VH-VL binders against Thioredoxin-like protein AAED1, chloroplastic. Designs and how they scored, part 37

Target 1, 196 residues: Thioredoxin-like protein AAED1, chloroplastic, of Arabidopsis thaliana (Mouse-ear cress) (q9zuu2)
Amino acid sequence: AITGASSGAGIGKGTADSLDTVKVLDLRGNEIPISDLWKDRKAVVAFARHFGCVLCRKRAAYLAEKKDVMDASGVALVLIGPGSIDQANTFVEQTKFKGEVYADPNHASYEALEFVSGVSVTFTPKAAMKILESYMEGYRQDWKLSFMKDTVERGGWQQGGILVAGPGKDNISYIRKDKEAGDDPPVEEILKACCA
Below, E stands for the ipSAE of ESMFold2; O stands for the ipSAE of OpenDDE; V2 stands for 0.75 times the mean of E and O plus 0.25 times the DockQ between their complexes.

## First folded at step 24 (VH-VL; framework fv_ifinatamab)

Design ya5 (from y2 with heavy chain S107T; at its last look DockQ between E and O 0.51; V2 from the best seeds 0.00; counts 0 for: pae E 3.2 > 2)
Fold by OpenDDE, look of step 24:
Structure ya5 (fold): chain C 196 residues (1-196), chain A 123 residues (1-123), chain B 106 residues (1-106)
Amino acid sequence: as target 1 above (196 residues)
Amino acid sequence: QVQLVQSGAEVKKPGSSVKVSCKASGGTFSWYAMHWVRQAPGQGLEWMGYIIPIFGTAYYNEKFKGRVTITADESTSTAYMELSSLRSEDTAVYYCARETYTFGSDTQYFDYWGQGTLVTVSS
Amino acid sequence: EIVLTQSPATLSLSPGERATLSCRASQSVSNMHWYQQKPGQAPRPLIYGASNRATGIPARFSGSGSGTDFTLTISSLEPEDFAVYYCQQYDSYPLTFGQGTKVEIK
């Protein structure tokens, strides 16, 4: 497997500052400063490639399986996706994700965090096999969402990552940027970062 | 059991192009990356590139400077490798090799190989 | 690219003897594999992930190593084991192979 330099590490102050002006939308369409999501609480924030992405849905699911542990630690589970509020709502309806879901139609958070994007990082041999596995496990790609304008404009090639932050706007304790589609860390790594 | 059957030997002139085929049977074709590896006479193995049929995306060794094109036809479960601007140094046995992924160990390796196709480039 | 150096280039042994093949990487590798190639044949997988035997590979074959140093061991050579062995890394593109070790009959 191509080893991507994915490591959980604190991000520099510069990155935190870049997020200071970033806003996301809740399911009702309210603008929320992204940093407010972890201002008064610790949060595990998963950034999805898009709301229709099967690998993202699988990630959401395995994180959600640990929500009780997170809750016990006072840690919020948050998912952010590049797309419209409608896409976000569709995601919730389809997946029944129990965490908080926010839309970033402008990809402002993704840009601020400098997540990678590209065909070569999306369509990898490993990603293909992981997608197949996901299908075998019962997860499904929503192709309709995948072909929506806002997703298409990014070609569906935007990668995401996982952030652990808070309490405090500048308290970013963990950041892992996906190097390719399906680049999921072990859930234990996330739990160690958020809940140890 | 998965089998990869390649097209027959080729004799080519310098400057020409060759297209080798690799037909897969006995398994799924679309989701497994198909790689091409060549071996000059008496030499080691050189990786050329791969294609993921379901995505239609290919990736190449830059050493070939755009002379190689890898394609796939899912309907026939066949991968192709075309090498242009042939040189004498391109004389080799060309192999297709299927990539597999082991989920538990997060490993990728070539589990099945074609029988090879000899391409001879001579004036 | 990651350069893989195999040693020795040639290993001359008799049936029943132990063979030890080395593969050294120019940088740390997490995914190292071994292939066997007999004359006139395509390579076949032997060991994947440094230490896992591929399907159908006899127990006399074993792999070990991590980081930059990897070893293929044949505990007791059988006549059919005389071949060329290649290590291969799948950590980064371009994918690369060692130059091969030829195990020949003494």
Scores: ipSAE 0.817, ipTM 0.919, lowest interface PAE 0.5, mean pLDDT 94
Fold by ESMFold2, look of step 24:
Structure ya5 (fold): chain C 196 residues (1-196), chain A 123 residues (1-123), chain B 106 residues (1-106)
Amino acid sequence: as target 1 above (196 residues)
Amino acid sequence: QVQLVQSGAEVKKPGSSVKVSCKASGGTFSWYAMHWVRQAPGQGLEWMGYIIPIFGTAYYNEKFKGRVTITADESTSTAYMELSSLRSEDTAVYYCARETYTFGSDTQYFDYWGQGTLVTVSS
Amino acid sequence: EIVLTQSPATLSLSPGERATLSCRASQSVSNMHWYQQKPGQAPRPLIYGASNRATGIPARFSGSGSGTDFTLTISSLEPEDFAVYYCQQYDSYPLTFGQGTKVEIK
């Protein structure tokens, strides 16, 4: 059985306050307070390891397959990646992702949400099998984007997660912090959190 | 069918090293983690570590105090386990075991095992 | 490190009898597996994920349990079932095995 990480809103008042000071960049370079992404609507927010990651691209695709369900429920689909707006635009061009995309070049959102961090050069056996599965399904790693100086300097070895939040900047109803690369929840778990 | 064939039994002196091989056939090698597990005479199973051949990365059980090195050669579909500074208590049968992954349920277990390699450490 | 304690150490039974083997984990686990090992042979998988039979394993083998307590049941022992059985966890590294339960002919 799959055991998820801790879920539910309100477990970290300091975390919610810290998120209000966190800003991300839209694709045009405008600074946006991250909590504005769910202040007036519920959002499913995927936090990528980096914009070139094959496992993150697969996660983005499986969330996007449910975008019609999210739209019908008034829920936005958002992806945040560590890196520059140029890297974010390259991701959108290569993947055709239908949700909103934001860049967090300083990893501020990752720090505030306390996602797992540190050097993770070694892939686990599970991560390797997830990469193989992704290749069999036609997804590809962008190795150039994965090893760009900006990606490495901005923590391209960082783990991500999934957040469901809003409406209301302090209303975090679901958070899943990836333990390792490829630590995906079933999509139905996300739909239960956003769109039940 | 997947088959794992290990190198033959070895007799070693204390303080030396041993390198056991495990050749895979009948399936993909590079993406599947290859684990090493040993069994001392009359005792249970002890996990030593793994390698993922495509990445060349290995992970080790701390109990061996950094004496174990696990490597792989993709061109020959062969994994290796080297144990250095041998002691008499390292006398054991050493197994390689291939991890499988059950998509959907995300379950990992050892589906194929080598026949075992007896390493005897004796003066 | 997760310690797995199996009981009993030895189970003496006759063919046709029901065998019940226990494995207790020192903390909650979800990836509990069972292996069978006959003398002079490598282990083979029986049960993965607490309750799923591995490929080619007969229906007389079943697994159950969750949290810290897990059970392997052999509903009617066949002559080939007299062996040593190990539980194994794959929840955290280092991967660990129980010390084994020997099922022997009474």
Scores: ipSAE 0.229, ipTM 0.723, lowest interface PAE 3.2, mean pLDDT 84
ESMFold2 (binder alone), look of step 24: mean pLDDT 91; pTM 0.939

Design ya6 (from y2 with heavy chain M34I; at its last read DockQ between E and O 0.59; V2 from the best seeds 0.00; counts 0 for: pae E 2.2 > 2)
Fold by OpenDDE, fold request of step 25:
Structure ya6 (fold): chain C 196 residues (1-196), chain A 123 residues (1-123), chain B 106 residues (1-106)
Amino acid sequence: as target 1 above (196 residues)
Amino acid sequence: QVQLVQSGAEVKKPGSSVKVSCKASGGTFSWYAIHWVRQAPGQGLEWMGYIIPIFGTAYYNEKFKGRVTITADESTSTAYMELSSLRSEDTAVYYCARETYTFGSDSQYFDYWGQGTLVTVSS
Amino acid sequence: EIVLTQSPATLSLSPGERATLSCRASQSVSNMHWYQQKPGQAPRPLIYGASNRATGIPARFSGSGSGTDFTLTISSLEPEDFAVYYCQQYDSYPLTFGQGTKVEIK
């Protein structure tokens, strides 16, 4: 389905519980319970397809443009990718992303949140147009990251989404699951969820 | 200006195959999905499938799965539609159409069409 | 699949008259478009996203609607407007068209 996006202004306790045992890695390799990212603060969490993904980088950029609004509201900006710590560091170096970045090399959070995956949801007509636009705007795919073994093993087909959560481990107030590559919600929708 | 130019009319026997071409000019080819839509005489429009040249990925209407193959050649900016095991019911004008995306309205629609290719299947 | 039903099947009018064409979807649609097809020609885009005129389309053409009900309006018919009009949805695969409305001269 083209318009069959999975989204909601609130998710049930079941989804929160599914994240309870999920760990991610910070840039230093420390294991962090994912729910700790929003335990004591509100956070906007962007889940990237992979760290080399041009559409993911564009998403990170337009979220970062609103970081001042988020900061004013005490909301953290967080990006999670399914690659290694090295890939995460490379992402930060290349994009200069000012939010927090974490790696989930085991895809534990992606599985827990049941993000979709597949060739048909990655290589879509709309995705192609959005990629073209991204390139015209100066964004670039990192092909080295894209062809790393761990990314290739997943085919780079894993989709992500946007989560707004906290404060409180079980307080998930917004979830938008990407139905396909480049399925970005309007930034205003995210700001309404996190900062209104 | 973007143009889609299709190959000429075909007359085929039942059970045979036909391959129709659609050459694009006047714009970027690789990033725009090319769709195929057919129209039987005096009937409406029926979507068959598409290809995204840059990805090389195609998607089909399940009604035609197993009989239709859509391909693209980026070097020549040409898309192809091959339909096998032809039946009399496949007699139609076949159109290629380019899909565009408008960011402001978040809309996907067919902005340019080929002139059509008549395929006649008769014994 | 999403079924699009257009009405009426045929609309007989005179030049200068207002034409109102309906397209009803079997389920809610967010991406609805209209195409015009003249005899012996390929379809051409008329309205995209329910209410946006495609490039080169005169102001006398307008689209409206949401959910399951959509309307194409021609405020004052010109001789060149007598054609078949199709609605089309791009919400789900397979992509589907309405059966068409023929606007003919009375």
Scores: ipSAE 0.835, ipTM 0.928, lowest interface PAE 0.5, mean pLDDT 94
Fold by ESMFold2, look of step 24:
Order: sequence, then structure tokens, then C-alpha cells
Structure ya6 (fold): chain C 196 residues (1-196), chain A 123 residues (1-123), chain B 106 residues (1-106)
Amino acid sequence: as target 1 above (196 residues)
Amino acid sequence: QVQLVQSGAEVKKPGSSVKVSCKASGGTFSWYAIHWVRQAPGQGLEWMGYIIPIFGTAYYNEKFKGRVTITADESTSTAYMELSSLRSEDTAVYYCARETYTFGSDSQYFDYWGQGTLVTVSS
Amino acid sequence: EIVLTQSPATLSLSPGERATLSCRASQSVSNMHWYQQKPGQAPRPLIYGASNRATGIPARFSGSGSGTDFTLTISSLEPEDFAVYYCQQYDSYPLTFGQGTKVEIK
């Protein structure tokens, strides 16, 4: 039933070590060691494909619907996107996302976590249907962000994932690496990992 | 109601090419993958590949790669399958089929099929 | 490539009888579907995701199974049910169909 998700069994000190030198940018441009995001508190960290992605905006919204549950459990909600601070600020302005948002313009966290990338995992029949459903629900792709130079130069085919970590730099209890665009777990799986 | 209407039967000589059309109506075309499946006389079903019109990209069964080209024209809601270097073994009914996805069961299956196009390859 | 093997090849039954059709996959499959094809017609979907009836399919059709073993059951055959039935997997490319089970009038 949960086979295929990297939770509990796929996590170890090696994953935490791969993140040792990874930094992300807050919305003001300050460099933050990525492990600081969960060093002193547990966090649910969503890694977006890019800041213009309609599927990532829907995922952000469904996680945010559970922010009250996360807050009650002392769990922070964090989103990291591959791109510039400007793209991150545009995402926040357009979505009103209630969690913390960070930018990873160098894709360092994506490389360290070995998230998948490729045309064959981005442009799938299932992804097309999920995009259509997202549009019917009122979510919108930001095509300007989707075709910005750094999105295109780093492929636009980058996939993301979800990580649950902390408290403690090395305490990564759940990681799910998306296999294709729109590869969302049921939200209950995330809540079980963070808040049960 | 979604409907897929294919072009008419064709008789071809070995070594030639055939291009079969599949016009969709009654629903959104661009977001649904259109697959091509063939059936030789008295035989089972054989998947050839698909296209997703909105992405403009196709994916092929390796058995046919190099001989099959699948395209779509969003302005006419029409998908096309072209098979080249025809052989007598390519005599079959060629179907287009629309893929749908069910969010509750995470299933991808073919909900609407064209009526089929008989392609006969003989000399 | 996932090979789907259907059995029996032919099932000869009378109206009102129960039909049980088997599909065995060469590896585990979750995206298993069943289609019905009458002579001279395109296939139509019956069952998707192993056990869900497609739109407009009567309750006498049911699917079950998981892993490598799947079953299509027609609880009480109607005259219109005498056709060829195909299983199909959508777990990996190339997409593949079973060779078919013909359900015919005894």
C-alpha cells in the first residue's frame, strides 16, 4: 500500500550528510543551511518542480489545508523551489502560501537528495490529466515563471519530493521522491509521518 | 459525449505508407493521451504508442519505432498515425483510443475508442 | 515487458451461467483493466483498476485480484455477453494485452 515511498526504511545518516553543505535562500536573500529548517523543530518540507508549476501550487495548497494540524503538533510547513528569490516572492504573492518559502537557485538540495529529472517523467498522460484537474479546481500555471531562463536552463523537467525531518539536523524520518510530475502522496501519509 | 471518428479503410501495396486519422469531438482533446492499438485479423490487440496533444510529444512501442509516427493537430482535434514500409503482416484494424485517469483508484485506461480503420497490405 | 496470459482460451457456457475468466501477469500489476470486444466492433472498457466498473457497465460484471492473478466474473451471462474479453496492464511500457478469452454459447 505504501510501497514506493521513501519513508522510514529509506532514511539514514547518509541522506543527512549529503545535505551538510547545502544552503537555501530566504525571501530576503539570506543564506540558510538547509538543516537549520528542521534543526530545532520538525518540518514538512515540500520541494517544488519550479515556482510556476500548477501541480506544485496544488500540492502546496493541499499541504496548507493541514497547517493547523501541523501547528498543533509543533511542525513547520516549508516549501523549497528551484529558482531565484524573485521567483519565490512571485510564488508567495500569487498563492498566499501560509508556510515558509525558500529558494534553491543552484538546485543543490535537489542534487543532494537525488530527485529525478527528465522529459519522460514530466510529460506523461497522468501528469496531463492532473494538470487539467488542477485547472478545473481553479489553480493556474504561471507561464512566465515556467519559461524564465533559469527554469528552462535547468530543464523545467526537474521533479521534487517531500521530506519530513527534525528536530535535529540528522533526524530525517520520511522522504518521498516524486517519480513523475504530479506524483502526490495522499495527505494522510504525510500527516502520519509528521504528526502521528 | 466523447466520440472518436477514424478515416476510412485503405488498401496499400507493400513498401508504401498509410496515415490514419482520428477526429475527436464532444470533449476536451488537447489534454487526453490518444493511443493507437492494432488488431490483425483473428488476433489480439497490440499497443503501438500514444501522443499527448497539449505537449506535442509521442511515445512509441519499440516494436514499431522507426516505422510509426504519431502526431496531433489541436486546431482540428485530430490525431494521426502513420506507418511506413508496410508489410503484409501490417494488415490489421487500427484503433485510436482515448486515455482517462481515475483519481480515486489511480488508474489509467482507455475510455473511448474509434470505430477502427482496416488497412489491407497486399500486392 | 509484462506478459499477460489469459485462461481459458475459450469458455463455452449457456445464458444464466457464471463465467470466470483468468488473467495472470508475469510480474505484479496494479493498473489492470478488462475490455469486451464483440465481432466487428471496437473494444469497450468493462473493469479498471482490477475491480472498478467502467461507466454504464452492468453489476453482473465484477473484477478481482491483485499482484499477478486477476479474475473477471460475469455472475449470470446474458446473450449480449458472448464476446472476447481482454485484460490489459498499464504498469509499464509497452502497454500489453492478454491474448483474449472467447466466451461463446454452448
Scores: ipSAE 0.440, ipTM 0.816, lowest interface PAE 2.0, mean pLDDT 87
ESMFold2 (binder alone), look of step 24: mean pLDDT 92; pTM 0.946
OpenDDE, look of step 24: ipSAE 0.806; ipTM 0.918
ESMFold2, fold request of step 25: ipSAE 0.398, 0.375, 0.371; ipTM 0.791, 0.793, 0.791
ESMFold2 (binder alone), fold request of step 25: mean pLDDT 92, 92, 92; pTM 0.946, 0.946, 0.947
OpenDDE, fold request of step 25: ipSAE 0.831, 0.831; ipTM 0.927, 0.928
ESMFold2, last read: ipSAE 0.368, 0.417, 0.321; ipTM 0.782, 0.799, 0.768
ESMFold2 (binder alone), last read: mean pLDDT 92, 92, 92; pTM 0.946, 0.947, 0.947
OpenDDE, last read: ipSAE 0.835, 0.830, 0.831; ipTM 0.928, 0.926, 0.926

